# Ledger of designs, part 84: VH-VL binders against q9vpl3

Target 1, 224 residues: q9vpl3
Amino acid sequence: RGKINIQRPKAPHYERARVVAVTQPKYPELPKAKSCFKTRAERTQQQQENPYNEIIAREVRNWLDHSRLVAFFHLSSITADDIFRVRVQLHKQNLHLKSYGSKIIEQAVKNTRYEAIVPLFHSNHCIVFSPDPEKTAALLRIVRRVPQMVLLGGIVEETMLSRNQLVAYAQMPGLHAVQAQLVQTLSQAPGHLIQQLQAHQNSFVQVLDVHAKNQMNEETPKST

## First folded at step 3 (VH-VL)

Design p54 (framework fv_imvotamab_arm2)
Fold by ESMFold2-Fast, scan of step 3:
Structure p54 (fold): chain C 224 residues (1-224), chain A 122 residues (1-122), chain B 112 residues (1-112)
Amino acid sequence: as target 1 above (224 residues)
Amino acid sequence: EVQLVQSGAEVKKPGESLKISCKGSGYSFTSYWIGWVRQMPGKGLEWMGIIDPSDSYTRYSPSFQGQVTISADKSITTAYLQWSSLKASDTAMYYCARHVDYSGYDFAFDIWGQGTLVTVSS
Amino acid sequence: DIVMTQTPLSSPVTLGQPASISCRSSQSLEYSDGNTYLSWLQQRPGQPPRLLIYKISNRFSGVPDRFSGSGAGTDFTLKISRVEAEDVGVYYCMQGTHWPYTFGGGTKVEIK
């Protein structure tokens, strides 16, 4: 459908301000739309939570609901200038790099189909969103040059895909039907060869599980 | 079905220029890196460099930096390896190979060309 | 550059007998994503290299199950459970974890 509302960042340095002005999306308003049909329980939950966190959580849910491509990355130490250059390059391809705190992500995906992603965000992370799933190939080409961004997996057409499944998806022709069939095949088909491809989804879930356990049980902080 | 087809054998003299080709078919050419590997007569494999055909981004092994140029033309699904001035030590079999993953790390070069023999002699 | 050392340099084997090739790297090949990008290639006489194994132990499509890979960190092994005539050739390990990518020196498998 329409473009996703984007929260405006703070004004950057002069050079960044010029680049941002040229590449800035045309929908400047914060997501403020109210749902008249929210349940009483949902409204009560919002009252108990930090208002700032709930506003940002709504932004995250809006990105997830309106993006046909979502990719999750581990983010190693990177300079502000380098990440800004990456963000600009991605934006030219209608790819939107966002970073949110793990509490906000948990709040955003709580009781949704996306709950399984929460453990990925207990470490330093970032997310790339796009309304255009055909941009998966462009995304992967750009991030190959950014060793600080390590692809963990993603969601394409509401289907959770492992890193290897995303690579497979990116290699398909730009026809919607062919790409949709690949996504369905990778996620739901019962065949032996298809099970090998779906092992990547299971590996993604297992990486998620191992990551969660390591975040909870590791005595020494990960830095090796 | 997925294939890399390389240009034919070349016989050159030292100091001559040369450009050899590697044509991809049966897959999305811009979705994979293309790498070049040298094999000197009776010797092992040496990695020369790699190119992303989508935007011609290249990386060279330090021993080949400045000695060769790697390029690609995505409109005809072809990668190239070029010398401005050949040496006798360039006599070798040259292979191109497809790197499966966009990240360059999921698994090794899975599809290989048949090779181009380059002979440089006076 | 990461140095890849293969042993033995040559492996004469009787048809139907097993063969084992070792590869050692000068540094760990485990990448930050937890994967190890160690591959094995086969080169038959007069032919281009062919991918056999990727990420230590995964067989590439069409590779017979008599080929298996194992190892971790810096020490890797390729095994052929029952050598066939078509297995004659040179076998190379290759690392793709660190740039530049590097190959082992090769192990020649031949029938005695």
Scores: ipSAE 0.005, ipTM 0.477, lowest interface PAE 11.0, mean pLDDT 76

Design p55 (framework fv_imvotamab_arm2)
Fold by ESMFold2-Fast, scan of step 3:
Structure p55 (fold): chain C 224 residues (1-224), chain A 122 residues (1-122), chain B 112 residues (1-112)
Amino acid sequence: as target 1 above (224 residues)
Amino acid sequence: EVQLVQSGAEVKKPGESLKISCKGSGYSFTSYWIGWVRQMPGKGLEWMGIIDPSDSYTRYSPSFQGQVTISADKSITTAYLQWSSLKASDTAMYYCARHVEYDSYDFAFDIWGQGTLVTVSS
Amino acid sequence: DIVMTQTPLSSPVTLGQPASISCRSSQSLEYSDGNTYLSWLQQRPGQPPRLLIYKISNRFSGVPDRFSGSGAGTDFTLKISRVEAEDVGVYYCMQGTHWPYTFGGGTKVEIK
């Protein structure tokens, strides 16, 4: 029983449930019209009337502004127990897994240099933040064992990187000058990078869409 | 992954009550409208109505007002379509779909359930 | 209610040839924000509907580029540049500009 604390019948189970409830993804409610359609202006006004969205958006901005490593992931269906285990492993490496709704992210990055990342977050997603960019290798090692988390790209030292560029960065030794040069050399124009990140996201989403349709259609063969 | 999973096929007699379900997963359930669509055998699609799961506000197509009840239970991320008294003319495939809002505020019903076949015969 | 009329009712097509489906609304689908909320859906035999195109001409994620939409006001067209075997199914236009939302009657695309 190497995990005696978690397996103990009463108190450890309760404490684990409390931690999971605090850390598991919860999506904020978005305001809706009393009709199925609203103009952009009406939707913007209703979103402005929700103070909780602005509070959470400020939290996201704080994480973005004070993290030297930010990694973006597509997150497929995952159990509360599994995501808890991932959060624990990440936290031991000073990596903080967060999940926010798309509207919260849009509100957080509006009028910032990161506004272009919004399209990455239309499907289920999560973000990992860290003040330490040297933890990129540890991050990729941990997520390799979590097939539900698919790396899309990230930001290192305020520079946007694709998935492949992040992998290259993770393979570098801890030489800050060399790493800074690599980041600058490998970086691409934000428009091109966003297109690459969206292409990766769309390809994965398309695969998931086919799989989801096959799962929803009981006894339907998987599309191959 | 974002999914809408509907309840299984139903076979009923006229006059019986029925409640079918549509369970959302992988997204913020209360952030999207859920709509119900009927497809009679060999026929096209008909919009029945929509619900806002956050407050259970419903809006029905005129031809379905009073014929069905749409409801939702946000605690289990499930929407429902209910009949108090089924008719043979209710024999159809019923789909649920979510109303999607992108950051550009594009209107689309992007995710659909697999459908629930309801057969009403004497 | 806005009436959506699709033509043709069926479209037998030879593999590799183009197909074209028309949709006409009884009223303009342009909303007060200047956008037109017309969508195209595909339903393969035994499958639920799948979104192909939204706001007249925008392809949804994962939809092949051989599908294109065009039109304005009350007249809209879905084109398949080269029909493939997996394109067999029924295609519907749908308007989301005004409640109640309404569908076209459907166009069956089949291989001859």
Scores: ipSAE 0.000, ipTM 0.390, lowest interface PAE 18.3, mean pLDDT 75

Design p56 (framework fv_imvotamab_arm2)
Fold by ESMFold2-Fast, scan of step 3:
Structure p56 (fold): chain C 224 residues (1-224), chain A 122 residues (1-122), chain B 112 residues (1-112)
Amino acid sequence: as target 1 above (224 residues)
Amino acid sequence: EVQLVQSGAEVKKPGESLKISCKGSGYSFTSYWIGWVRQMPGKGLEWMGIIDPSDSYTRYSPSFQGQVTISADKSITTAYLQWSSLKASDTAMYYCARHVEYSGEDFAFDIWGQGTLVTVSS
Amino acid sequence: DIVMTQTPLSSPVTLGQPASISCRSSQSLEYSDGNTYLSWLQQRPGQPPRLLIYKISNRFSGVPDRFSGSGAGTDFTLKISRVEAEDVGVYYCMQGTHWPYTFGGGTKVEIK
């Protein structure tokens, strides 16, 4: 009964901790008018100094830095069950559906190359992250059956792409040469539309030509 | 180093409340689902529920709906499993586990906690 | 709920000999994405479960190649080509295709 475990410190440590706890002043409560009411400016100032927001903002920056595929969506009214089903389906493809407040997004991307995405988050939104850009086709397949999620654009291999450019990228999964050419062409976005369409068409023709040549070369041994 | 560390063993009486914890470290806590699994003495494994720590969205197995509460505090990278009123039938080993992301293991629970033994007896 | 049935309940095996465990699901585990989310877990006495295999046949990091998984649809098999002393424990199959996720009843592998 009087057996003491090694893990339990001697009475002096306990007495010291107890004294410190007793000497800590109890936080006084302010009158309701001063404790419950704050002006908009006071609330904004308090929110700006919230360490929790910086922690979440760092997490968002980590997702952006470590994801080779980032897709941005407008999110209409959707039930908890429906969003859960979508999240599960995306997770099975190594696609990670996340939702963050617009202020946190702004804080995360401020002074980064991604600052241009802030206007996309004026209303309800969500973001899908993945380390694997080959999953773009799987992402679009899953999301097309979810009318509440509307694709706005994304980032592939650090290149900002519009909705149509992401759809074009998804149509060429598993073809590194064509995918690289498409991303390279799209990264020159300030160019003329006709020029971009012609470059994409030429890339497709090149792939077909290379495939035809490879097929001919592989057919060296032939039956009579 | 990716780890899930659970709280120590608990000995309780029927009717008492209890909250056990599962602390994640070495990874982005909000990027992975955390699931809870029960193993009664000498029995197999059964899913209790899962939580997404990023928004605290939870999904319970039908047999555990209303029996327990799963929660998470992302500021301290900790998930919780709690009972408002324990029963003798809650005596079991409880494990937490995370879903793998970044590795391509698609919906596999790869890292498991060491377990928390909960004993409820009068 | 999907019911996962494992056979045998126990498998006494001579050291160095092969062991085989079967798992049958009450419905197909193939998901709409074409993948089958069937995993195998090992639990050694007094230890937490450890992931061995995911998506039917993929070995998890650090798992010896004497472990292999196979199957499709509703029938799955875990094989240990040469059982070692450290392989003693209970093996569970688990499905992650449909909520709620469910485990098989377990198969105890022990040395004769």
Scores: ipSAE 0.000, ipTM 0.400, lowest interface PAE 18.9, mean pLDDT 74

Design p57 (framework fv_imvotamab_arm2)
Fold by ESMFold2-Fast, scan of step 3:
Structure p57 (fold): chain C 224 residues (1-224), chain A 122 residues (1-122), chain B 112 residues (1-112)
Amino acid sequence: as target 1 above (224 residues)
Amino acid sequence: EVQLVQSGAEVKKPGESLKISCKGSGYSFTSYWIGWVRQMPGKGLEWMGIIDPSDSYTRYSPSFQGQVTISADKSITTAYLQWSSLKASDTAMYYCARHVEYSGYDWAFDIWGQGTLVTVSS
Amino acid sequence: DIVMTQTPLSSPVTLGQPASISCRSSQSLEYSDGNTYLSWLQQRPGQPPRLLIYKISNRFSGVPDRFSGSGAGTDFTLKISRVEAEDVGVYYCMQGTHWPYTFGGGTKVEIK
């Protein structure tokens, strides 16, 4: 009967995630192993098992799961006063600017559909979350006046969008049908690409083989 | 541009102390391990140790444990390799390299410094 | 420590001809996650080492497709399908599965 202890706690509602982030209790960090030989993978796994880090990672996962708009930015050097002004302006539009360490981001998105975002956080970064994808246009209008924030891409309705795709999405704020169609088309793109590649894979391999043989004959016209 | 820039060549006498540097730029310095590699004249490569700049966690190769100190200062995105007392046998080219912590290059050293030549002679 | 043995010590090759380098480890390099952390590095004369291949067979960004890696367990091979003048240098295999990380002794590829 220990099964209840194995079950994951229910993720808090969007508003609860904010409260949890502010009121989180502090947990002791795991002591560093003084004599234990650890690989990079083992050390990374140890950090993911740390209760304190896991709590912050859970906050990030909750933001990702309950936000219909997520935008990723590279952040150049900016003063505390300037970023505070941007944060206030964004908050008025129900846009929530957050910054987390790269290890926390990796821990949060590991084994999720969002794992592909990890490389975006190799440099100074920040993330904007919102439950309302219609706010994408408002977000881009605000950040256009903040040269220190450079848009990298985002997630809209659980679909990964590049910078240009997210900008295109924002260009159609009053046309929900068109926006929905764009998101759906992008979501289907991998499937169509895979089918096309598989259909023509044999022909492509055949062309490469013939080309390689022709080049070899040109380079080695005489053989032993 | 992602880059590791090492300090210039050093000429020292046995018994002197030395600290050489490896400065990272164009990336999140604390997201990557920095490793140090020795190449003795005319010889191959050998690992000395690695450091995680985010918490200064270090690991040394057994042959170099106690022989050198590896450290990092994340505020200036710089890693260091230090000797308290140099020996003639420390004459070598020293490289730093970053190890990818996140992405598809796990346990690959993708970016290398230009090298620092250390000559120790009496 | 894991011993990495490279053969040959030197590989003189004619321009446009293939070259093959072997690397053998004293024990399996397969990690508990199923991955094998075997990399190949190229060091051109007077230059620092550069990553060529990681995880046995994956070419690093910007590496020409004439380079390929293969192998499993303890036996690994780097192959250059058509050697070019800029390929002259010393090639090292490196394992990252067990600490301390270790290098092979190197294979010098030169034009004959």
Scores: ipSAE 0.000, ipTM 0.401, lowest interface PAE 15.4, mean pLDDT 75

Design p58 (framework fv_imvotamab_arm2)
Fold by ESMFold2-Fast, scan of step 3:
Structure p58 (fold): chain C 224 residues (1-224), chain A 122 residues (1-122), chain B 112 residues (1-112)
Amino acid sequence: as target 1 above (224 residues)
Amino acid sequence: EVQLVQSGAEVKKPGESLKISCKGSGYSFTSYWIGWVRQMPGKGLEWMGIIDPSDSYTRYSPSFQGQVTISADKSITTAYLQWSSLKASDTAMYYCARHVEYSGWDLAFDIWGQGTLVTVSS
Amino acid sequence: DIVMTQTPLSSPVTLGQPASISCRSSQSLEYSDGNTYLSWLQQRPGQPPRLLIYKISNRFSGVPDRFSGSGAGTDFTLKISRVEAEDVGVYYCMQGTHWPYTFGGGTKVEIK
């Protein structure tokens, strides 16, 4: 087992996050009359309010805003030791594996261009962030050896890519002009891309259900 | 342009040591594995081993384990294949190739070096 | 090790006629992700190998459409629909599913 330093954003990301948090304060401007009696809607919002979720949602937004590579994965059952080893391998390549609850993800991406990705997080999931999009090939190489992590899609240079598109992008590492052209070409039909991302998740869930059935099926009980 | 350039032909006597090279350019050298392939005169291709240049992790084919050493120097984007003591049976063309992922988790060795001919004779 | 068997050992073909090469693996090449990592390589006389087809049927960049791959599990085929003079060489199948990676014995394509 190796030592691992506390994982935090690099100084540039950290300083930018601090500046944004300080310079974008929320200004409450309520009519005087409403401060004394809360309406039913206001009471409902107050009861649903969770400071913890909002803090973590801001963390997720910071990762999304400051990462030029974001990859989404379905995560099957995996031991703490195995996920730790994967996280260490990824960290050596400036790839940061994070896991957040679906409600926190929804809260983080609400009213953003990424809101349509929420359905990908209905099941067990994890996300890999990196400031370096050229690390896509290294990411896919590492994750190929982790059968519990199944690639669903991602975001490269603020462009949403399906699983196949992200894999295609990885074919051309270190070719900045060609990679920029590929991303531009792949992003020409945003509505279709969102449907592709959702279809991949649905297909994967369907395959898992069939696999589980077959694995437990006493009919055709054969080795190999 | 993505390419792998190998060192020139070698003529050696049995018992001599040898180190041949494979230099990568036009891509992120540490993002891809480098494999070594032997082709004996008039024969087919056989895998010798593969190296991850990012940490020098190596995997050898069982028939080549202990017979050769594969290494890499990422500072000069170069992989190496080395013999401590050559035998006449080591006479062959040696190729290096880049291991890359393609669409749908494909595995392919897409870029090959031009080859290094090693002749070992008494 | 996975044994890759190619047939025929040599294929003399008249220009413009089709050629077919078979490759059989000693065990399934389907990986746990559902993909099959079977590639075809072309080696022209005096040249290094060149990637022709990957993952059974996908043509690599610059490879003419007269080349096609097919198969599943343990049985694979490379077809050249209309053999050209430039297609003379040795063709190898290669598996990348299991370590160590292994090649077929090669099939020599010649013009009559």
Scores: ipSAE 0.000, ipTM 0.420, lowest interface PAE 16.4, mean pLDDT 75

Design p59 (framework fv_imvotamab_arm2)
Fold by ESMFold2-Fast, scan of step 3:
Structure p59 (fold): chain C 224 residues (1-224), chain A 122 residues (1-122), chain B 112 residues (1-112)
Amino acid sequence: as target 1 above (224 residues)
Amino acid sequence: EVQLVQSGAEVKKPGESLKISCKGSGYSFTSYWIGWVRQMPGKGLEWMGIIDPSDSYTRYSPSFQGQVTISADKSITTAYLQWSSLKASDTAMYYCARHVEYSGYDFGFDIWGQGTLVTVSS
Amino acid sequence: DIVMTQTPLSSPVTLGQPASISCRSSQSLEYSDGNTYLSWLQQRPGQPPRLLIYKISNRFSGVPDRFSGSGAGTDFTLKISRVEAEDVGVYYCMQGTHWPYTFGGGTKVEIK
C-alpha cells in the first residue's frame, strides 16, 4: 500500500473522484419535470389528457420487480450539486437514486406486498434501486458521507430489513449464497419491520420538534 | 462550481432596445428552469417569467406579458431577457435564477446570478 | 395572482435574540402532489437573494440550523433562534405552487 496521510486519509480518493466527475464530457441530467410538463399548471392540464401518473407508477413497479436491493432514505435539505455528485457516485456502482411523489409510490405499490411502505414516503424521501444486492456495502459507504440522506431501511432479495439489519448484511463478503442466507437469518415479519422503520422516522422528527420547542421556550423568557 | 453569471450593467435611453444575458455553468443547463426576477430600486422582488432551456418553452407573469421577451440558447448555456423599447420605469436590478421541478428535488430557486443593473434615463 | 402578505415590514432585533417573520397567502399553497411550495429567501445588502428554506421547513445546504420554517396551508413562519450580525438583510417568502410565482413584500432584519 502507498503512503498514508493520517491527517487526510480520504483526500487522495476524494480528489480523484471529484476530478473524474468534473472532467466528464456531459453532466448526467437531474430529475426534472418531464419535458412535456413545463409548469405545475401545464402538468395538471396534460395529466387530464394522458395517464402520466400510471406511466410513472409502472416505472416504479418495474424498478421494484427488477431490483434485488431497494434502500429507503429520508432526505433533508441538500444542494442540487451535492445530490448530483451522490447520484453519479451511486450510478458508477449500478445504484440508481430515484425520487417519486407519495401518490405515485402509493399507486405503484397498491395491492402488492410492498403496500405497507407507503407511510414512509409522506415526508421528504428518496429510494436507491439496484439489481445487485452485493452493492449494499458500496451504497452504505457512499451514503456514510452524505449526512442529508438518513437510511430508514430496505428490501434485499424481497425481504424487508431494518437499518441495522441492512448494515449487518453489508458487512458480509460478496458471496451471494452467504448473503442470501444472512437475509433469511435477519429477516422479520413485514408488519414488525415497518413499525420499526416508522418508529425511527417518527423518533427523528420528534427529537427535532422537541429541540425546536426547547429552543423557543428557552429564548422567549430571554427576549422578554 | 455551479454558477449563473450575468452580463454587465447597462445605461440606456428610453426607446432603445436591450438584451441581457445569464450564462449557466457547472451543471446540466437543460435540466433546470431559468427564471427572471426584477427588483426596482428600494423595492421587493417580482417574477417576470421562466423558461425551459430544453425547448425554449416560456411562461410570463401577467404584468410582464408583451413588455419583455425571454429566450435561451442551450448550445452556449445562456438565457436572455430583452426589451424592444425601454422605458424609464424599467430601471431596476434584474436577477436570473435556476429551478429544478421534480418530486424530491424541488429546492425552489437555489442558485441566483449576481444581478444586472439596468438604468434607463434621458 | 396569489397575494403573499409578510409581517412585520421591519424587525429590529438585539444580537443573540430570536426573530420571527410571518407570511400569509391568499390561497392554500398545497399542490395536488401533496407538497407545499413555500420558500424563504435572504437578501443581504448589495447581494443577490439566497435560498434559506424550501417546501416550508427544509433548510437548504449550508444554511445554519438557527433558521427554521414552519406552517401549513396559508400561514407560514420563519424563525431565527439567535440572530447574528451576518443575518442582517431582507427576508422574502415565495410561493411556487401556482403560476405566476409571487413573493412576499419583504421583512428587513436589522440589529438595534
Scores: ipSAE 0.000, ipTM 0.424, lowest interface PAE 14.1, mean pLDDT 75

